# Ledger of designs, part 3: VH-VL binders against Transcription antitermination protein NusB (nusB)

Target 1, 140 residues: Transcription antitermination protein NusB (nusB), of Caldanaerobacter subterraneus subsp. tengcongensis (q8rad1)
Amino acid sequence: MNRTEAREWVVKMLYQYDVSKLPLEKIFENFYEEHDPGEQKEYIEGTVRGTVEHLEEIDREIEKYSKDWPLYRMPRIDLAILRCSMYEMLYGNIPVSISINEAVEIAKKYSTDDSPSFINGLLGAFVREKGLEEGEANDN

## First folded at step 7 (VH-VL; framework fv_tislelizumab)

Design b11 (from W3 with heavy chain V34I, light chain T94E)
Fold by ESMFold2-Fast, scan of step 7:
Structure b11 (fold): chain C 140 residues (1-140), chain A 119 residues (1-119), chain B 107 residues (1-107)
Amino acid sequence: as target 1 above (140 residues)
Amino acid sequence: QVQLQESGPGLVKPSETLSLTCTVSGGSIRSYYIHWIRQPPGKGLEWIGVIYYSGSTNYNPSLKSRVTISKDTSKNQVSLKLSSVTAADTAVYYCARGYDFWSGYMDVWGQGTTVTVSS
Amino acid sequence: DIVMTQSPDSLAVSLGERATINCKSSQSVSNYVAWYQQKPGQPPKLLINWASTRESGVPDRFSGSGYGTDFTLTISSLQAEDVAVYYCQQYSSEPYTFGQGTKLEIK
């Protein structure tokens, strides 16, 4: 599978981890029953495990940019998308524009009508605050 | 704490339109997917359709030409209309709460309202 | 449409004994399966979601398992209050579909 498809699976796995009582190992086992990730295996497992490992830090960042919208009231699909994207930008080698664009596309496909704009705005604010924009090193 | 309550006419004549209302209390329909499910006497459950947060809907293909689900957020109500009814539409009709696109199970159900189609 | 088929249609189990209800889907539904309990005159009650996750407040004698096309609901030690019809449901794709139901009775 390609990276876009793999990212969608990462979001679904983070979502299931959040809403079910399933351990990560069972979630991966279920995925591999039907799917061969090929070269995406390291990305999928690395991103899911890494996101969960850094969950407290990532959730604090989401809360910082989500004024008047505590995480427990956030749509669960939105939260999974935000967690995935923030991990990719903080710890992965994924360009921020790609991560944000893909997050917005997943939101359009599976979440609420308001979710694409909400996610784009929150991630944009996060990127600006953390100085993660591509080409920032080339600014005067 | 969240409760759903169906209401409707009980008896409907063949060829007429069945209209049912689901009233939600203890929570807002803005936060939920609301599903309609029916159960003919002595038979199993049939999913009719859903209304999403946006007000967009999706219906069981077997009923799509006859079914309309809508909502009135100000009244916290969801409505089901089923046109051109026949005896096969005799059933208990339930509304039920879902949360989102990936969690398609229903955790809170109304008590159900019985609809009999008879001349 | 995905067809969900339960087996058996009915079963009788003695109090304290294990009850097992099976559900098979016509194509893979991954772990997008829920189980409901319905008593006469009542709406269905959610017991299990995600094939194996027990809903809050549901007794631990109820458990779900399975993946892909084969799913099982188990009641480890039947109690009188468990007499009901049980339904599986897939939510992998719309239209959502239910099994035909399994009637559980005391032997």
Scores: ipSAE 0.652, ipTM 0.870, lowest interface PAE 1.6, mean pLDDT 91

Design b12 (from W3 with heavy chain H35N, light chain Y96W)
Fold by ESMFold2-Fast, scan of step 7:
Structure b12 (fold): chain C 140 residues (1-140), chain A 119 residues (1-119), chain B 107 residues (1-107)
Amino acid sequence: as target 1 above (140 residues)
Amino acid sequence: QVQLQESGPGLVKPSETLSLTCTVSGGSIRSYYVNWIRQPPGKGLEWIGVIYYSGSTNYNPSLKSRVTISKDTSKNQVSLKLSSVTAADTAVYYCARGYDFWSGYMDVWGQGTTVTVSS
Amino acid sequence: DIVMTQSPDSLAVSLGERATINCKSSQSVSNYVAWYQQKPGQPPKLLINWASTRESGVPDRFSGSGYGTDFTLTISSLQAEDVAVYYCQQYSSTPWTFGQGTKLEIK
């Protein structure tokens, strides 16, 4: 599978971790029963594990830029998308424009009609306030 | 706490259109998916369709040509219309809350409304 | 459409004994399975989602397990109030489909 498809699976795994309370090892086992990630295995497992490892910090950032929406009221798919994208930009060395564009596309496919605009706005505010740019996401 | 309540005529004549309303209280239909499910007497459950947060719908292919689900957010109501009814459409009709596209289970159900198709 | 088949159609279990209900899907549904309890004259009540996650307020004697095509609902110590019809549902692919139901009664 390509990176775009792999990212959708990362988001879905983060979503399942949030709502099902299954351990990550079981979520990966379930995925591998039906799917072969090929070259994307390191990206998928690294991003899922990394996001969960940094969950508290990432959730604080989301909360900071979601003034009108406490996390418990946020659509769960939106939360999974935001968590994935923020991890990619902060720790995954993924260009911010790519991560944000992919997040918005996933929201268009699976979340609410308001979600693409909400996600784009929140991530845009985060990037601007943190001083992140496509070439500078992981500078030093 | 959120509650769902179905309403509509209990008796519909063959070939006519069945029209039911689901009224939501204690929450907003903009915050979750609303499903319609039916159960013929003595039989199991059949999913009819769902309306998503913004009004997009998804229907059971077996009923798609006859079914329309719509919502009125100002009244906090979801409507089901089923055209060209026959005796096979006699059932208890439920509306039920779903959370999102990936969580297709229903956690809050209305009490159900009985519809009999008879002349 | 994904077909969900439950077994048995009905079973009688003595109070305090274990009840086991099985559900098979015609193709893999991963862990996208929910279980419902329905008593006469009442709507279905959600018991389990994601194959094994117990809904809030549901007694711990109810448990779910399985993955892929084979799923099980277990009631570890049957109580009188557990007499009902139980349904499995898949939500891996639309249309959402239910099993035909299993009627549980006291022996």
Scores: ipSAE 0.528, ipTM 0.827, lowest interface PAE 2.0, mean pLDDT 90

Design b13 (from W3 with heavy chain N58Y G98E)
Fold by ESMFold2-Fast, scan of step 7:
Structure b13 (fold): chain C 140 residues (1-140), chain A 119 residues (1-119), chain B 107 residues (1-107)
Amino acid sequence: as target 1 above (140 residues)
Amino acid sequence: QVQLQESGPGLVKPSETLSLTCTVSGGSIRSYYVHWIRQPPGKGLEWIGVIYYSGSTYYNPSLKSRVTISKDTSKNQVSLKLSSVTAADTAVYYCAREYDFWSGYMDVWGQGTTVTVSS
Amino acid sequence: DIVMTQSPDSLAVSLGERATINCKSSQSVSNYVAWYQQKPGQPPKLLINWASTRESGVPDRFSGSGYGTDFTLTISSLQAEDVAVYYCQQYSSTPYTFGQGTKLEIK
């Protein structure tokens, strides 16, 4: 599978972690029963584990830029998308334009009519306030 | 609080098309995946199909040639059409909501509407 | 299609005693299993999702467990209001399928 497909699976796994009360190892086992990640295995597991490890910090950032809407009122898929994208930008050194564009496309595919605009706006504000405007990936 | 209500004819003649409507209140169908499930008298549950947020549909292969699910977001309604009905299509028909992305379970169900196929 | 098979078809349990309902899938469904309760004349009500996660408002006496092909719904201390038919459902792959149902009655 390609990176775009892998990112969709990261979002789905973060959603499952949020709703299922299962440990991450079981979520990965579920995935591997029916899917071969190929070269994307490191990206998938690294991004899911990293996002969960930094969840408290990431959720505070989301709340800061949500214009006072509580996280529990967000569609869970929107929350999973935001968590994935923020982790990628903060720790994955993914170009911000790529991460935001992919987040918006996943929202268009799987979430509500208002979600793409909401996600784009929130992530844009986050990027601006954190000074993450340099859009080129580096090796760190 | 979100509620779903099914409506349609209680009696349908063999070979005709069954048409049912699910009306959603307390929320917008733009925000939900909506499923149709049926239950023949004294029997278990059979999944018919789903309409996703995007308007795309997926139907149970056993019914696919006869089923159409559609939605009208301006009326907050989802419709089910089942063509060429027979006595085997006699059942209580439910619409049900899948709120969260890719969950596949239904958290809010309508009260059901009874359909009898007879002449 | 994935076939879901429940056992037993019916059981009678005394008030305050433990009730156990089993559900088996014809192939692995991981943790993609929900449990529903249906009382006469009413629609099904969601009790458990993701095999073991209790839906909001569902009493603590209801619990789900299992993974892969074998799943269990347990009612730790049966109450009169728990008399119903219980259904498992897999949502690992379409078409989504339900077990045949287990009728729970008071002994």
Scores: ipSAE 0.006, ipTM 0.538, lowest interface PAE 10.1, mean pLDDT 86

Design b14 (from W3 with heavy chain N58E G98S)
Fold by ESMFold2-Fast, scan of step 7:
Structure b14 (fold): chain C 140 residues (1-140), chain A 119 residues (1-119), chain B 107 residues (1-107)
Amino acid sequence: as target 1 above (140 residues)
Amino acid sequence: QVQLQESGPGLVKPSETLSLTCTVSGGSIRSYYVHWIRQPPGKGLEWIGVIYYSGSTEYNPSLKSRVTISKDTSKNQVSLKLSSVTAADTAVYYCARSYDFWSGYMDVWGQGTTVTVSS
Amino acid sequence: DIVMTQSPDSLAVSLGERATINCKSSQSVSNYVAWYQQKPGQPPKLLINWASTRESGVPDRFSGSGYGTDFTLTISSLQAEDVAVYYCQQYSSTPYTFGQGTKLEIK
């Protein structure tokens, strides 16, 4: 599978971890029963494990840029998307434009009518505040 | 706490259109999916269809030509219309919610409304 | 369409004994399986989702297990209030489908 497909699986795994309370090993075991990630295995496991490892920090960032909403009120698919994208940008060395564009596309497929614009806005604010903008000075 | 309540005519004549309403309280239909499920007397459960956040719908292929599910967000209501009814459509009809595209299990159900198709 | 088949159709178990209900899917549904309890005159009540996750408020004597095509609902020590019909449901793909139900009775 390609990276776009792999990212979608990362989001699904983070979502299932959130709602099912299954341990990560079981989630990976279930995935490998039916799918061969090929070259994407390190990306998938690294991103899922890394996101969970940094969950408290990532959730604080999401709350900071979603001032009007506590996380428990957020659509669970939106939360999984935001968690994945923030981990990618903070720790995964994934270009901002790629991570945000992919997050928005996943939101269009699976979440609410308002989710693509909500996710784009929140991640855009996060990127500006942290000075992570691709191809621009970090002094923003 | 979210509650769902079905309502409808109870009796419908063969060949007519069955119209049912699901009224939601304690939550917004914008925040979850609403399903229709039916149960003929003494039989099991049959999934009829679902309406998504967007208002898009998916129907059981066995019923697709006769079923329409719609919603009125202002009234917090979801409606089911089933055309060309026959005695085989006699059942208890339930509306139920699920959270999103991946969590297709139904955690809150209405009490059910009985529909009898009879002359 | 994915067909869900439950066994047995009917089960009589003595109070305090273990009850086991099985559900088989015609093709893999991963862990996208829920279990419901339905008492006479009532709507179904969700017990288990994601094959093995117990819904909040459901007694711990209820447990689910399985993956792929074979799933099990277990009641470790049957109580009188557990008399009901139990249904499995797959939500891996539409149309969502239910098993035919297993009627659980006291011996």
Scores: ipSAE 0.697, ipTM 0.871, lowest interface PAE 1.2, mean pLDDT 91

Design b15 (from W3 with heavy chain S54T Y99W)
Fold by ESMFold2-Fast, scan of step 7:
Structure b15 (fold): chain C 140 residues (1-140), chain A 119 residues (1-119), chain B 107 residues (1-107)
Amino acid sequence: as target 1 above (140 residues)
Amino acid sequence: QVQLQESGPGLVKPSETLSLTCTVSGGSIRSYYVHWIRQPPGKGLEWIGVIYYTGSTNYNPSLKSRVTISKDTSKNQVSLKLSSVTAADTAVYYCARGWDFWSGYMDVWGQGTTVTVSS
Amino acid sequence: DIVMTQSPDSLAVSLGERATINCKSSQSVSNYVAWYQQKPGQPPKLLINWASTRESGVPDRFSGSGYGTDFTLTISSLQAEDVAVYYCQQYSSTPYTFGQGTKLEIK
C-alpha cells in the first residue's frame, strides 16, 4: 500500500487503541491477519507506537487549542486524526502542509461535516504558535 | 445518565406513514449518532438506519425508499418516518446511541415502542 | 449484505457451568463485532464490542473472542440472571446486521 493508505491505517489503529483499549500488539496482529503493509510497515508501526509513547505531550497540545471542546467530548475520530498529525509534525519531520492536508482529507472521509474545518483550524493554530510553518513566500 | 425514550402511535393502518419520535435527555444529539432498530414479534433485530452529527443519514437499503430519519436539535429529538406500512412493519422500534462512523455498535438503548400495523 | 449466523439457536446450561455461543459472518468483518444481551420486555444491552472488549459494568465472566468470520461469546460460570437471548452484530459495513439470536436457558 502507499503512504496515504498507510496513514489512514495509522489513524484507524490509534482510534481503535483509544476506544477498545486493545494492546498495540493485538491491533498490529489483527491488521497483519488481512493486510500486507509492504514498504509501509516501518512507517505504520513507528507512527502508531511513537504517537502512543508521546500521547500525554500530544494531548496537552491538543487541549491548548480545544479548551472550548474538552478532549473527552471531542469526536474520537477527530482525536485520532489530530494525534497522528501532531506526532508527524513534531517527531516525523513531515512537512506541515502535507500533514494538515492529509488530516483534513481523512476527516472528510470518516468524521463529521464540521471536522475538516475544526482540524484545519486547530492544526493551523498549533503550527503558527510552534513556528513550524514552511518558509515565507518570496515576493520580489 | 443519558436516556433515550421512544414515542409514537400503538396502531397504524396499512398504507399509512408511521411516525416515531426519540427524545434524548442527559446529553445532546449533536454529540453522537442516533440509530433506529426494530424487532418483529418473536424475531431478531433489524437495523433501520442512523443519523450522524451533521444530520446526514444512512439507511438499510431494504427500507431506503420508505424511510426518513431527521432531527431537531433545539428539541433534542430524532424522528423516524416509515411510509406505506404493511403488517411486516409490526415490531418494537428502538432508538439507540452510537458514537461515530467506525463504532457502529449501540451502547444506550431506549425502552422501545410497540407498533402494530393492522386493518 | 453481510449475513450473521449464530449457533446454536438455543442452549441449556447448568448454573456455574460454561456457556459458549458462536457467530459466523458471510465475509470477513475483522474485529468489528458486538454482542448484546436481551431479557424479556427489555431493550438489548451491549456486552462486548470490538469482538473482545467488555463494556464498562459488564461482569468479567463474559468474554468475547474471534476475528474475521468466526466469533464466540463465552460465559465462564452461568448465573441465573444470565438467562436471555444473545445477539451478535457486525459493524464492518452498512447495513449493520445482527445474528438471529441464541436463547440461553438454565438446564
Scores: ipSAE 0.684, ipTM 0.878, lowest interface PAE 1.5, mean pLDDT 91

Design b16 (from W3 with heavy chain S54E F101Y)
Fold by ESMFold2-Fast, scan of step 7:
Structure b16 (fold): chain C 140 residues (1-140), chain A 119 residues (1-119), chain B 107 residues (1-107)
Amino acid sequence: as target 1 above (140 residues)
Amino acid sequence: QVQLQESGPGLVKPSETLSLTCTVSGGSIRSYYVHWIRQPPGKGLEWIGVIYYEGSTNYNPSLKSRVTISKDTSKNQVSLKLSSVTAADTAVYYCARGYDYWSGYMDVWGQGTTVTVSS
Amino acid sequence: DIVMTQSPDSLAVSLGERATINCKSSQSVSNYVAWYQQKPGQPPKLLINWASTRESGVPDRFSGSGYGTDFTLTISSLQAEDVAVYYCQQYSSTPYTFGQGTKLEIK
């Protein structure tokens, strides 16, 4: 599978971890029953494990920029997308434009009509405040 | 805390339109999906359809030509309309809460309302 | 449409003994399976979601397992209040579909 497909699986796994409370090892075991990640295995496991390891830090950042609603009222798919994208940008060294664009596309496919705009706005604000763009202005 | 309650006529004549209302309390229909499920006497469960957060809908293909699900967020109500009813539409009708696209299970159910289609 | 088939159609188990109900899907549904309990005159009650996650407030004697096409609901030590019809449901794709139900009775 390619990286875009792998990212969607990362979001689904983070979502399942949130709603099912299954251990990560069981979530990975279930995935491997019928999917071969190929070259994406390190990305999938690394991103899922890393996101969960840094959950408290990531959730605090999301809450800081979530003016529309508190985390407990947020759609669970939106929360999984935001967690994945923030981890990728903070710890995964994934380029901001790629992570945000992919987050918005997943939101368009699986979440609410308002979710793509909400996610784009929240992640954009986060990126601006943290200075995560490599010296590049948002409007350049 | 969240409760769903179905209401509507217990008897509907063949060829008419069945209209049911689901009233939600203890939570907002803006935050949840609402499903409609039915159960004919002595038989199993049949999923009718769902209304999503933003108001779009998805219907069971077997019923799609006859079903409309809509909501009124100001009243916290979801409605089901089923046109051109026949005796085969006799069932207990439930509304139930779902969370999102990936969690297609229903965690809170109304008590159900019985609909009999007869002359 | 995905067809969900339960076995057996009915099951009689003595109090304190293990009850096992099976559910098979016509194609893979991953772990997108829920189990419901329905008592006469009542709506279905969610017991298990995501194939194996027990809903809050459900006794620990209820457990779910399985992945892909084969799923199991187990009651480790049957109690009188467990007499009901049990349904599996897939939510991997719409239309969502239920098994035909398994009637559980005391032996």
Scores: ipSAE 0.579, ipTM 0.852, lowest interface PAE 1.9, mean pLDDT 90

Design b17 (from W3 with heavy chain S54K S103A)
Fold by ESMFold2-Fast, scan of step 7:
Structure b17 (fold): chain C 140 residues (1-140), chain A 119 residues (1-119), chain B 107 residues (1-107)
Amino acid sequence: as target 1 above (140 residues)
Amino acid sequence: QVQLQESGPGLVKPSETLSLTCTVSGGSIRSYYVHWIRQPPGKGLEWIGVIYYKGSTNYNPSLKSRVTISKDTSKNQVSLKLSSVTAADTAVYYCARGYDFWAGYMDVWGQGTTVTVSS
Amino acid sequence: DIVMTQSPDSLAVSLGERATINCKSSQSVSNYVAWYQQKPGQPPKLLINWASTRESGVPDRFSGSGYGTDFTLTISSLQAEDVAVYYCQQYSSTPYTFGQGTKLEIK
């Protein structure tokens, strides 16, 4: 599988962790029963484990930028997407434009009509305030 | 807390269209999936279909040619229409809440409405 | 379509004893299984989702287990109010399908 497909699985695993209360090892075992991640294994396990390990920090950031929306009222798919994307940007060294664009596409595919704009807005605010944006040199 | 309640005619004649309404209170149908499930007398549960956030639907193939599920978000209502009914469609009909695309279980159910197909 | 088969069809257990209900799928459904309890004249009530996660408000004597094709619902110490029909459901793929039900009675 490619990275885009692997990211969807990361989001789905974080979603399952949130709603099922299964330990991460069981979620990985379930995945490997039917799927071969190939070279994406390190990305999948690293991102899922890292997100869960930093969950309290990440959730505080989401709460800060969610404005009027408490986490318990947020669609669970949105929460999984936001958790994945924030971890990728903070610790995964994934470029912000890639992480945000992929998050928005997953939201369009699986979540509510309002979710893509909500996720884009929240992650955009997070990136701006944390100074995660990088300029590009233009030598024209 | 969220509640769902089914309503519609208790008696429908063979060959006619059965029309049921599910009214949601305590929450918005914009935030949930709504499933329809039925149970013939003394038998088990049969999933009829679901309507998603955007209004797209997915139906049980066994009923697909006869079933339409729709919603009116301004009234917070979901409707089920089943055409060309026969005695085999006699059942208690339930609407139930689902959360999202990956969670296909139903956590809140209506009380059910009994439909008898008879002349 | 995925077929869900429960066993036994009917089960009588003494108060305070363990009740075990099995559910088998015709193909792997991973952990996408829910269990419901239905009492006479009432709608089904969700007990377990994701094969083993207990729904909020459900007594801890109820537990679920399994993966792939074989699933179990266990009531560790049967109480009088547990008399009901129990259904498993897969949600791995549409159409979502239920088992035929297991009627649990007091011995």
Scores: ipSAE 0.318, ipTM 0.767, lowest interface PAE 3.0, mean pLDDT 90

Design b19 (from W3 with heavy chain S56K G104D)
Fold by ESMFold2-Fast, scan of step 7:
Structure b19 (fold): chain C 140 residues (1-140), chain A 119 residues (1-119), chain B 107 residues (1-107)
Amino acid sequence: as target 1 above (140 residues)
Amino acid sequence: QVQLQESGPGLVKPSETLSLTCTVSGGSIRSYYVHWIRQPPGKGLEWIGVIYYSGKTNYNPSLKSRVTISKDTSKNQVSLKLSSVTAADTAVYYCARGYDFWSDYMDVWGQGTTVTVSS
Amino acid sequence: DIVMTQSPDSLAVSLGERATINCKSSQSVSNYVAWYQQKPGQPPKLLINWASTRESGVPDRFSGSGYGTDFTLTISSLQAEDVAVYYCQQYSSTPYTFGQGTKLEIK
């Protein structure tokens, strides 16, 4: 499978972890019964495990930029998308524009009509405040 | 706590259109999917269709040519219309909540409304 | 369409004993399976989602398991109030389909 497809599976796995109470190992086992990740295995497992490992930190960032939506009231698909994208940008070395664009596309496909603009706005604010799009300006 | 309540005519004549309403309280239909399911006397459950957040619908192919599901968000109501009814459409009709695209099981059900198709 | 087949059609179990109901799909549905309980004159009540996740408020004696095409609902110690018809449902692909139901009675 390609990276776009793999990212959808990462989001689905984070969603299932949130709502099903299954341990990560069982979620991975279920996935591998029907799907061969091929070259994407490291990305899928690394991103899911890494997101869960940094969950408290990532959730605090989401809360900071989601004043209109407390986490407990946020659509669970939105939360899974935001968690995946933040992990990718903070720890996964995925370019911001790619991560945000893919997050918005998943939201369009699976979440609410308001979700794409909400997710884009929240991630954009996060990126601007953290300086992720600005790069380092060490030429002084 | 979200509650759903069906209402309808009870008796419908063959060839006519059945019209049912599902009224939602304790939550907004903007936040949920709403399904229609029916159960003929002494038989199992049959999924009729769903209406999504967007107002788009998805119907059971066996009923698609006869079914219309719509919603009025200002009244917090979802409607089901089934045309050209026959005795086979006699059933208890339920509306039920689906949470989102990946959790589209039915977690809250109305009490059901009985529909008899008889001349 | 995905066909869901339950077995047995009816089951009689003594109070305090284990009841097991099976559900088989005609093709893989991953873990997108829910279980419902329906008592006479009442609407169905969700018990289990995601094949094995118990809904809030559902007693611990209810458990679900399975993946792919074979699913099981277990009641570890039957109580009188558990007499009902039980339905499995797949939500992997539309049209969503239910099993034919299993009637659970006290022996």
Scores: ipSAE 0.656, ipTM 0.872, lowest interface PAE 1.3, mean pLDDT 91

Design b2 (from W3 with heavy chain S31T, light chain N31S)
Fold by ESMFold2-Fast, scan of step 7:
Order: sequence, then structure tokens, then C-alpha cells
Structure b2 (fold): chain C 140 residues (1-140), chain A 119 residues (1-119), chain B 107 residues (1-107)
Amino acid sequence: as target 1 above (140 residues)
Amino acid sequence: QVQLQESGPGLVKPSETLSLTCTVSGGSIRTYYVHWIRQPPGKGLEWIGVIYYSGSTNYNPSLKSRVTISKDTSKNQVSLKLSSVTAADTAVYYCARGYDFWSGYMDVWGQGTTVTVSS
Amino acid sequence: DIVMTQSPDSLAVSLGERATINCKSSQSVSSYVAWYQQKPGQPPKLLINWASTRESGVPDRFSGSGYGTDFTLTISSLQAEDVAVYYCQQYSSTPYTFGQGTKLEIK
């Protein structure tokens, strides 16, 4: 599978971890029973495990920028998307524009009508605050 | 506490259209999926279909030519229409809440409304 | 369509004893299985989702297990109020389908 497909699986696994009481090892076992990640295995496991390991920090970041939407009232798919994207940008060295664009596309596909705009706005604010803005060429 | 309540005619003649309404209280249908499920007397459960946040629908292929699910967010109501009914459509009809696209189970159910198709 | 088959069709268990209900899918559904309890004259009540996650408010004597095609609902110590029909449901793909039900009664 390609990276776009792998990212959707990462989001779905984070969602499953959030809504089920399944341990991560079981979620991975279930996935591998039916799917061959190919070259994406390291990305999938690294991103899922890393996101869960940094969950408290990531959730605090989400809460900073979702003042009108407490986490417990947020659509669970939105939360999984935000968690994945923030981990990718903070710890995964994934370019900001790629992570945000992919997050918005997943939201369009699986979440609410309002979710793409909400996710784009929240992640944009996060990127600005953390100084993670892409495309700033520094040729010095 | 979220509650769902079905209502409808109870008796429907063969070949006519069955129309049922699900009224939601204690929460907004804007934040839930709503499923319709039916149960013929003494038999098991059959999933009819679902309406998503967007108003898009997904129907059981065995019923899709006859079924329409719609919603009115201002009234907090979801409707089911089933056309060309026969005795095989006699059942208790339930509406039930779903959370989202990946969680296809139903956590809150209405009490059910009995529909008898008879001439 | 994915067919869900339960066994047995009916089961009689003594109070305080263990009850086990099985559910088999015609193809793999991973962990996308829920279990419902239905008492006479009542709607189904969600007990278990994601094969093994107990719904909030459900007594801990209820547990689910399984993956792929074979799933089990266990009631560790049967109580009188547990007399009901139990249904498994897959939500791996639409149309969502239910097992035929298992009637649990007191021996």
C-alpha cells in the first residue's frame, strides 16, 4: 500500500485504540491478519505507537486550539485525525502541508461536513504557534 | 439522556407505502448516525439502512429499491418510507443511534413500533 | 452479504453457572462485532462492541472474545435477569448483518 493508504490506516488504528479497549499489539495483529503493509509497516507502527506514547502532550495541544470544542465532545474520527497529524508534524518530521492536506482529505471522506474546515483551522493555528510553517526558504 | 421514539400507522395494506418517523430527544441528530432495523414476529434482526451526518444514506441491497430514509434536523426527526409492502414486511421497526462511519453498532434504540401488513 | 451464524439456537443454564454463546461469520470481520441482549417486549441492548469492549453500564460478568470469523459471548455467572435472546452483529461491511439469535433460559 502507498503512504496515503497507510495514513488512513494509522488514523483508523488510533480511532480503534480510542474507542475500544484493545491493546495496540492486538490492533496490529488484526491489521496484519488481513493486510500486508509492505514498505509502510515502519511508518504505520511508528506513527501509531509514537502518537499513543505522546498522547497527553498531543491532547493538550489540541485543547489549546479547540476552545469551543472540548475533546470529549469532538467527533472521535476528528480526534484521531488531529492526533495523527500533530504527531507527524511534532515528531515524525512530515512536511506540514502534506500532513494537513492529508488530514483534511481523510476528514472529507469519513467525518462530518464541518470537520474538514475545523481540522484545517485547528492545525493551521497549531502550526503558526509552534513555528512549523513550511515553505520558508532560508538560504543563509 | 438521549431517547428515540418511533411512530407510524400500525396497519398498512399490501402494495401501499409504509411511513415511519423516529423522534429524537435529549440530543441532536446532527451529531449522530440513525439506523433503521426491523424484526419480524418470532424472528431475528434485519438492518434496513442508515442516514449519516451529511444526510447521505446507505441501504440494505435487499430493500434498496423500496426504501428511503430522510431527516429533518429542525424537527430532530428521521423518517423511513418503504414502498410496495407485502406480508413479509410485517415486523417491529426500530430506529437506533450510531456514532460514526467506523462504529457500525447501535448504542441507543427506540422502543419499536409494530407494523402489520394485512388486507 | 456476510452471514452470521450463532450456536446454539437455544441454551439452558443454571443460575450462577457459565453461559457461552458462539457466533461465526462467513468471512473475516476482524474485530467488527457487537453483541446485543433482547428481553421480551424490549428493544435490543448493546452489551459488547469491537468484539471484546464492554459497553458502559454493562455488568462485568458479560465478556466478549474472538477475532476474524469466530466470536464468543460469555456470561460468567448467570443471573435471573440475563434470560433473553442474544444477537451478534458484524459491522465490517454493509449491509450490516445479525446472527439468528440464541435464546438463553434458566435450567
Scores: ipSAE 0.597, ipTM 0.865, lowest interface PAE 2.0, mean pLDDT 91

